# Ledger of designs, part 25: VH-VL binders against RNA-free ribonuclease P

Target 1, 238 residues: RNA-free ribonuclease P, of Hyperthermus butylicus (a2bn08)
Amino acid sequence: MAEARLQRLLRVYVLDTSALTDTRLRSLLGSGSLDEAVRRFAELIASVRIAYGVEVYMPPTVYEEARRFLLSNGVTVQSFEALAAWITIKPPTRHEIRIPASIVRDYVEEVRARLARGLRVAEEHVRRAFEAGGLYAAETASREARREKLGAIIRGLRERYREATRHGMLDSVEDLDAVLLALEVRGVLVSNDEGVRRFAEALGVISIDPPKFISVLQGLLRHSKTGGVAREEAHSTS
Short names: E, the ipSAE of ESMFold2; O, the ipSAE of OpenDDE; V2, 0.75 times the mean of E and O plus 0.25 times the DockQ between their complexes.

## First folded at step 9 (VH-VL; framework fv_traxivitug)

Design m2 (from g1 with heavy chain Y105W Y109L; at its last look DockQ between E and O 0.12; V2 from the best seeds 0.00; counts 0 for: pae O 11.5 > 2, placed apart)
Fold by ESMFold2, look of step 9:
Structure m2 (fold): chain C 238 residues (1-238), chain A 120 residues (1-120), chain B 107 residues (1-107)
Amino acid sequence: as target 1 above (238 residues)
Amino acid sequence: QVQLVESGGTLVQPGGSLRLSCAASGFTFSSYWMTWVRQAPGKGLEWVADINQDGSEKYYVDSVRGRFTISRDNAKNSLFLQMNSLRPEDTAVYFCARGLPEYDWYFDLWGQGTLVTVSS
Amino acid sequence: QSVLTQPPSVSVAPGKTARITCGGNKIGSYSVHWYQQKPGQAPILVVYDDEDRPSGIPERFSGSNSGNTATLTISRVEAGDEADYYCQVWDSSSDHVFGGGTKVTVL
């Protein structure tokens, strides 16, 4: 069944939120605004659906997350709904999907290790704040200088904590739903998130990033326009 | 009086095994994180492995994971490094070093090191 | 933070100031520690937590850390300060990371 799987890889895609929040979306679609980029994305998906039956799925959880992001960043409701009209919104059938126990065990072990490393980052920054308190006493430094030093320590803590616990990890149910749906429909996951793609690949789900996805769809349309022109001219000759 | 002394370094063939020891004196050994740091001839320092106070947490640099095992015997004030499947790139002076009582932020006490040579 | 970059060497005249840099992306969010190692000897800790000195380390040794650079400063350099100097941090992904070392030559 290798041939049937290959044909499905050409026709079935599942988007996670990063596929719609990629900062390069505007440039990839040759658009002056994010709203125009979303409209052109909608046209692209509609065109390949009509011409080749390409199916694009999204879990409801990802749909709502993407909607909030795009509307907050200047995309009109009309443009978003034009995109959504061509995307199949389907929850993964969670009670029927099976995941190897080893994958779940590995995930639990990774979470535990990351939480422990995050605690170490926090303790490091408690020590940094304690030391800074001696150098920035009220009699020695201005109130503004003390606030800036504390702010820098907190910003460093937050950045390092995110790196230790969340960077490169599948850490949301929305991302999990996208992976599960891709597994269920045997589709290609479209994501720019390292952790999401790594988890998907561990389950045998093929993944591509959003630039590649757009390139593939645009390539299909180049073939469609060539074929359509040939058919149109054949019909117009006697 | 406060001291770390490594031993067990010698010449070993590639694929061989070796066990390093580190004897601690002059401080409450069981209260501290302990570590191994190595230095290849003419090169810089490289962290190898850490172990917490009761041995329940052990951490390794990627290049030795699965080949080296750090352990400790608090009753004997001793730290160990079991080194299996040795490679020429493991050739180095191996130092034991003391971390802090609760976490391994930095190393305030070092031994003089023991030389491990992996060569055919 | 997987790599800390140090210059391979620094030359300084006796009585002058040596500055040894340790470069890393946003290293200012890390606690940086410094070790001195003389030929054939074990390292010793000379600065910890960016700026603090262990007991027994002279006040000539000081440190700073901001942005992408931590610096060990040795004021009024003496012949006995000739050594290799290493910076070190703890990183959540790479664990303990040492810089490549800087040979300080007093001439």
Scores: ipSAE 0.408, ipTM 0.761, lowest interface PAE 2.6, mean pLDDT 88
Fold by OpenDDE, look of step 9:
Structure m2 (fold): chain C 238 residues (1-238), chain A 120 residues (1-120), chain B 107 residues (1-107)
Amino acid sequence: as target 1 above (238 residues)
Amino acid sequence: QVQLVESGGTLVQPGGSLRLSCAASGFTFSSYWMTWVRQAPGKGLEWVADINQDGSEKYYVDSVRGRFTISRDNAKNSLFLQMNSLRPEDTAVYFCARGLPEYDWYFDLWGQGTLVTVSS
Amino acid sequence: QSVLTQPPSVSVAPGKTARITCGGNKIGSYSVHWYQQKPGQAPILVVYDDEDRPSGIPERFSGSNSGNTATLTISRVEAGDEADYYCQVWDSSSDHVFGGGTKVTVL
């Protein structure tokens, strides 16, 4: 049972969005562009699927996010479709999956921390806005100048708010779905997000980063080539 | 002059209690998150506790949770750390530090620290 | 818990450039702050938000953060720069996390 489980773990992977957006993938796949990287990735997945029966999954939410990201960053529809052809889109069965109360507790604490940080960012930017655009400053500044200043403050707020609240165990439903799917299919989660990986770990889900994932897949193919040569040599000497 | 001054550090037996104080001056104390950070002898910096502007939010490192209580008196520009059930591993220089209103994730003002020694 | 890794020591000749690294998984996604601490003294913020300097900190101090490594750079190192340097981040799960510190020795 343990061996069978291990074998399954090595054959089933679930990708989150970060698995496809990791900047290191380009170098690992020997590509000069994201588009090329995606194509090479598709080929790699295809090869391991055919050779070893490796299955790659994505939740629909991750799929849509990844699609949006990749297409917005110069990946052609053709390249994307090439990749998608080898990925199984499956939603996690959310209503059947149990999450330990301890994890929920931890998540609540984390959310509280995020919210608190977000609030502080907002408060500070309100203060800055007040100091920069006080009623008296408005009397001397042109409308355009005020607008520019306000715009800068708002942009700053958004940026800082996002930065302040983006860290943690789970920052998106997509990430949650990826972990839950991995749990359900008893697969390995591929993510470069430490928070997501921690959450996965808490649920007993094995996770690896995208570079490791690529390395594993490439390794599988290397071994298959060497094993085939050894078998051919063994058959020729008999 | 903008400054923080810690006090109250002394020798205490294991299981004992101690209250540290930090006096703030030169800035609007009530506008800032305040933090305690400790440093064991010859070791690195370790965050201990945070408190928000009005004291409604308090956060602690796990190792001190339930034993230490951070508090503040804005009228007196003072930060406190009540330490109960002290352990030898709590031996450290304790620094009070100021966090900016928007960013309590860095500390732009530090006191000189007060030494707490827990030893039998 | 987020772990920040610093080299235990860095040696640099006067007038040269010291680089102190702070390693962490996806540290580039965090805002990294740096503190200088001399023996028997309180830490001093020297870089915040990866690359910003507080008032009074010389331009010789600069920071960068990308990928898995943040770096504090001290150009034109002086004898007075000999100190321990700590990187720090805030994480929602771990709160404030400090690196182990790097002792910079000016030769």
Scores: ipSAE 0.005, ipTM 0.470, lowest interface PAE 11.5, mean pLDDT 86
ESMFold2 (binder alone), look of step 9: mean pLDDT 93; pTM 0.945

Design m3 (from g1 with heavy chain E57W E102K; at its last look DockQ between E and O 0.09; V2 from the best seeds 0.00; counts 0 for: pae E 10.7 > 2, placed apart)
Fold by ESMFold2, look of step 9:
Structure m3 (fold): chain C 238 residues (1-238), chain A 120 residues (1-120), chain B 107 residues (1-107)
Amino acid sequence: as target 1 above (238 residues)
Amino acid sequence: QVQLVESGGTLVQPGGSLRLSCAASGFTFSSYWMTWVRQAPGKGLEWVADINQDGSWKYYVDSVRGRFTISRDNAKNSLFLQMNSLRPEDTAVYFCARGLPKYDYYFDYWGQGTLVTVSS
Amino acid sequence: QSVLTQPPSVSVAPGKTARITCGGNKIGSYSVHWYQQKPGQAPILVVYDDEDRPSGIPERFSGSNSGNTATLTISRVEAGDEADYYCQVWDSSSDHVFGGGTKVTVL
């Protein structure tokens, strides 16, 4: 008999909304529908909780957002409630949580940088619109061509502005609540949102994406089911 | 007569530090975004860092973020680049360049550059 | 980050036209700027905002930009035009991007 220690035998996890809505979950759980994937996810969470005491948390704000999304996308109330039975719904203690001033300062600087980049995008597109107006008048372009060019410029502005200002940034209170709860409970944050994960990691919160989360949980159960693996009694009984 | 004059380039060992300076004259320095651009020997141009008029916004290429710090002293018409944790791939001629007032989309005046060599 | 593709070199006879291309996905949605650099010297801006010339740049330097290609055109090329030429854009996620450069040789 060989005694082997399992990596990550017992962990506390906090889910953001993306952990339940990631499109890759159906494939990873071997499911043909989102409803089936939610049921299998519930079974997975239940199994690791029973076998290893793994706890999964979610703030109420994220819980309600995920519930609305899943029920609107064909998940039955019964499947959702089966999942929710294994998730601890806990609000972060917002007024007690402390964040280093340097992290807040860095976030403010990032917002300022993104606003400046957005202005540069806007100024570039104002110039392009001005030039397009003069160009088409001089070149006798059709009315249809002028209207399509303006539309293309506006679509380009919207796309590049979004990229300059919002891509990869924490910008919702629901996602902030997930980060704060993970900090409070010293848990691993599960999210596919790079801005959320970067903010969490700046606070010292470990984060993983939902596919990796599923793989970790499945790996824990494989080690539990493998014969000849010694179980550490303190972890298995707590 | 716009003039930009870089200084401070020298040979340094990997892991070392160096501070580059750029002296500006012939224009209202405090009204312009300023930039560092580098060129490795025999290679093309690579943008390094930008700074706005009062130094409240600073931007860096990914490869130098956290190691280099751009700064300016408007009273002395000077631009600076503090380079820490230098690597062999930082070997280049470093140019300071001027953007337009309130903008840094392109660079209308350049200094002659200062050579930084990072090797043992 | 975003890549701007330039040919490594272009050869042109004196008095003829040199065309230097700068390729990029939807580069026509960006303002493209062009710099001339002679050996051992600083770059100088020759075209900005696709087609505009700074004061002192002769009219034989011109630019265009549409679709996936921006072009610097040097008409009636002179021996003094022999240099490296770089295109540049500002990209909201990558900041300033330069092309790899094109060496123009006047034979």
Scores: ipSAE 0.007, ipTM 0.506, lowest interface PAE 10.7, mean pLDDT 84
Fold by OpenDDE, look of step 9:
Structure m3 (fold): chain C 238 residues (1-238), chain A 120 residues (1-120), chain B 107 residues (1-107)
Amino acid sequence: as target 1 above (238 residues)
Amino acid sequence: QVQLVESGGTLVQPGGSLRLSCAASGFTFSSYWMTWVRQAPGKGLEWVADINQDGSWKYYVDSVRGRFTISRDNAKNSLFLQMNSLRPEDTAVYFCARGLPKYDYYFDYWGQGTLVTVSS
Amino acid sequence: QSVLTQPPSVSVAPGKTARITCGGNKIGSYSVHWYQQKPGQAPILVVYDDEDRPSGIPERFSGSNSGNTATLTISRVEAGDEADYYCQVWDSSSDHVFGGGTKVTVL
């Protein structure tokens, strides 16, 4: 049972968005562009599917996010579809999946921490705005100058707020879906997000980063080739 | 080239007063926040006081509040720190530094500092 | 009051990479700035807003800030990089806060 489970773990993978957007994938796949990387990735997945029955899953939410991202970053529809053809889109059965209360508690604490960070960022920028308002009062500054300064402050707020609140266990429903799906299908989660991986771990889900994933797939293919040669050589000597 | 040159640092007795000056050049002085930062001998940097572009906003570290006054003369491209009721713990090199107009929360140029020694 | 914690010293061999940490509770929510100070000299801004570099500062200097730790990284360290390094943040409650400083020694 343990061996069968292990074998299954090696054959079933769930991808989050980061698995497809990892910058290291280009180098690992020997591609010069993201589009080429996606195509090569599709070929790799196809090969291992055919050779070893490897299954790759993605929640619909992750699929849409990945699609949007990749197409917006120079990946052609054709390349994307090539990849998607080898990925099983499956939603996690959310209503049947149990999450331990301890994990929920931890998540609540994490959310509070994020909110606190966000609040501090906001407070800082309110102060900045207030101070700037003194200098950029209507009596002392042109409308254009005031507008520019305000714009800069708002942009800063948005950027810093985003950065302050993105760090943590789970920052999106897409990531949650990926972990839940991995749990449900008893697969390996592929993610480069440490928070997501931590959450996965808490649920007993095995996770690997995208480079490791690629390495594993490539390794499978290498092993198949060497084994085939050995078998052919053995048959030729008999 | 941006230059900040501090002056006025000397030996003073406890309870005494001293006025530091910082002469700025190489930039539009009135467009920047200015700050004093001090460093006790062999110690780290400590923020002392800030002043905004037109002097309407002044901020102080708690330990100097009520004793020190930061001011500026934009016409003369000068920053000042009036220090009253000086204490031995105020002994430090005092740096003048420029804050940027966008965020005003870091210091992109510093002077060489002037040494203030408070001792009996 | 926000307390920023730096290691008192970091030793690095020439050509290697030095990493100076600045620890603070949720420091990732702040913009961290870094200053270099050589003996008897004025501090010099080397990194601002976590990772931005002023003009004239070599690319060897880089910064990161996440969680509870900001890091100044000096790659390909040179003898001239020997100095004290200070992290700094602005806090709405305590205004400007400096770390205790880190002495970087080039071996």
Scores: ipSAE 0.015, ipTM 0.514, lowest interface PAE 7.2, mean pLDDT 87
ESMFold2 (binder alone), look of step 9: mean pLDDT 92; pTM 0.947

Design m4 (from g1 with heavy chain D50N; at its last look DockQ between E and O 0.75; V2 from the best seeds 0.00; counts 0 for: pae E 3.9 > 2)
Fold by ESMFold2, look of step 9:
Structure m4 (fold): chain C 238 residues (1-238), chain A 120 residues (1-120), chain B 107 residues (1-107)
Amino acid sequence: as target 1 above (238 residues)
Amino acid sequence: QVQLVESGGTLVQPGGSLRLSCAASGFTFSSYWMTWVRQAPGKGLEWVANINQDGSEKYYVDSVRGRFTISRDNAKNSLFLQMNSLRPEDTAVYFCARGLPEYDYYFDYWGQGTLVTVSS
Amino acid sequence: QSVLTQPPSVSVAPGKTARITCGGNKIGSYSVHWYQQKPGQAPILVVYDDEDRPSGIPERFSGSNSGNTATLTISRVEAGDEADYYCQVWDSSSDHVFGGGTKVTVL
């Protein structure tokens, strides 16, 4: 049972967009350009597919998002299509997928908490702007100085608002589709988004980040050579 | 004359329970966020919990979530902290502090604190 | 913003200026508040919203905040200023965060 579980863990993966857009992709695949990294990623996926029947899935929503990103960042259509040829594009069967009510309830409570925290950030920055208005009055500061101070306050507000409301949270349909597909096919979710991974783990979906995914696939090919020799020796122990 | 007076701190066994009280006077208690801050012996300040004006919002530091409950009785101008499943690391002076009507971004008035000791 | 870094101590001669720093990543986008605590006593708010003083706090207490550092400045230090000083912010994920405290000794 441990062996069967291990074989399953090495067999089925679902990619979210971050698995293809991770800025570390080039270095992880030893490539000088993103286009070459995508081609090497395609070769890696093809190799484990051929050697082990490893299946890699992607929802259509994630596929389109990743395609737009990669093509706009110097990846050729040919390189992207070479990668996509080894990935199964499949929408989750949303009508058949069940999610425990407690997960949905926890998600709703998290959204409420984040909206409240965002409001508190906004209120803090209203106070900061009010204070700055008194200190940077026109008689003591130039228009340019006042504009720069206000701009800094607004940039701080926007950054902290995003951190309070969006960071570390499942907040897109693409992310949800990746999680649902991973649940449906009982695959490992590949994502570098902490909120997406937490949501997946709450549903019992195992997740790994893209560097780990690449490491696992590369290790699988190395162990295929070593494992083949070891398995042959094991058959001869009778 | 704003005044906050904590009470209820005592020696308690690990796993035990204790309820702290804070009596408020000199201001419209029901208009303010209220907060508990603690200080372990020889250590710095640590926020514990806060509560909004009508008690509909309550927030806790991670280490006490699920064990401590903040509450208030606006008719009696009183703030409370129910502490369950107490651990030795909960040993501290517990201060009652007043926030702002909008939120407790900072604490302009503090009580003198009440000492809680969790020891076998 | 989960950690605020303060020096553990500052020594200052009477009549001189003490500067107490509070370090945090982009702390300049936060409103920073400062508390004075004398041994065996409750903290007292001495500066709020980076630079403002509550009523009853002398003008020699002042604050600033920009970039990664907020600073409490005590000018013309008196023996009665000897105390622990804490910075504090509100953070959306950690809620209220206090610095570790700085002991100001007046020699």
Scores: ipSAE 0.343, ipTM 0.732, lowest interface PAE 3.2, mean pLDDT 88
Fold by OpenDDE, look of step 10:
Structure m4 (fold): chain C 238 residues (1-238), chain A 120 residues (1-120), chain B 107 residues (1-107)
Amino acid sequence: as target 1 above (238 residues)
Amino acid sequence: QVQLVESGGTLVQPGGSLRLSCAASGFTFSSYWMTWVRQAPGKGLEWVANINQDGSEKYYVDSVRGRFTISRDNAKNSLFLQMNSLRPEDTAVYFCARGLPEYDYYFDYWGQGTLVTVSS
Amino acid sequence: QSVLTQPPSVSVAPGKTARITCGGNKIGSYSVHWYQQKPGQAPILVVYDDEDRPSGIPERFSGSNSGNTATLTISRVEAGDEADYYCQVWDSSSDHVFGGGTKVTVL
């Protein structure tokens, strides 16, 4: 039973959005464009599905997000459909999945902490804006100069605020669905988001990054070719 | 005049505990963020912990989390640092410093510090 | 984790200008603060919010911050300016971060 479970874990994968948008995938798949990378990825998934019965899943929410992203970034509909043909779209059964209260508690605590930090970032930038835009700036600076300065403050605020509140945290329902689906199907989550992976780990879900995923799939195919040559040599000597 | 006076620094064995105090005067203590910063001998400044006006928010450097506790008594104009499970790497001069009324973005007043030595 | 990088030492002749740099990724997006510390003494705030001076700090001390470098400038350096100088920022992930410090020697 344990061996069967382990074998299943190695054969079932769930993709989040980052699994398809990782910039390293182009180099790993030997492609010059995102469109070509997607096509090669489709071929790879098809090959391992046929040869080893590997199953690749994606929640509908992730599918839609990935579709929008890929199509808006130069991937053709044909290439996308080629990939989608080998991915099983399945929603997690959310009403049946149980999450330990301890995980919820820890998540709430993290959210609270991040919200507090976000507020502090905002307060700092308000103070800076007030000092920069105060009576002293009004008398000496052109309208254009003031606008530029304000723009710089706002850009800084946005960047730091996002970093404080969202970076390294599970912050989307799409990513949550991917984790829940992985839990449900007892699969390996494929993600390059550290926040998502940490959340998955807390739930006992195994996660790997997209490069590792590609390496695993390519490795499977290499081993199948060597096993077939050994069988043909054994039959010729017999 | 704003004054901060640290006390409680002494020699302690590894695994031991120590409580530092900072007495504040010359300003409305309850209106300010307060912080502890330490400096190992011959080394640079390292932030340790800070606390907001009413003690509802406390933050710590990772290396002391779970071992150190920052607290304050506004009625006594005092800041405290409870240090448990002390390690040799905790050896330092510990400074009490005043933040800002709204937040502790920087520290405008510092005490003279108190020396904590952790050694077998 | 935000790392602030300072040169370990700066030497300057009396009457000349000393420049102490603090490097960090996108440090220009942060408010940088500077402290002076003499041997056996508490740190003293000399510049805050990139370029502002506390009351009592001479006009010879000035600050700037842009891009990936903040700079403390000490003009008309005096013997009394010999000290360690630290830059500091507040970061949402690391809280308060100090540079490694720069020893300014007046020759």
Scores: ipSAE 0.121, ipTM 0.662, lowest interface PAE 2.6, mean pLDDT 89
ESMFold2 (binder alone), look of step 9: mean pLDDT 94; pTM 0.954
OpenDDE, look of step 9: ipSAE 0.024; ipTM 0.588
ESMFold2, look of step 10: ipSAE 0.269; ipTM 0.676
ESMFold2 (binder alone), look of step 10: mean pLDDT 94; pTM 0.955

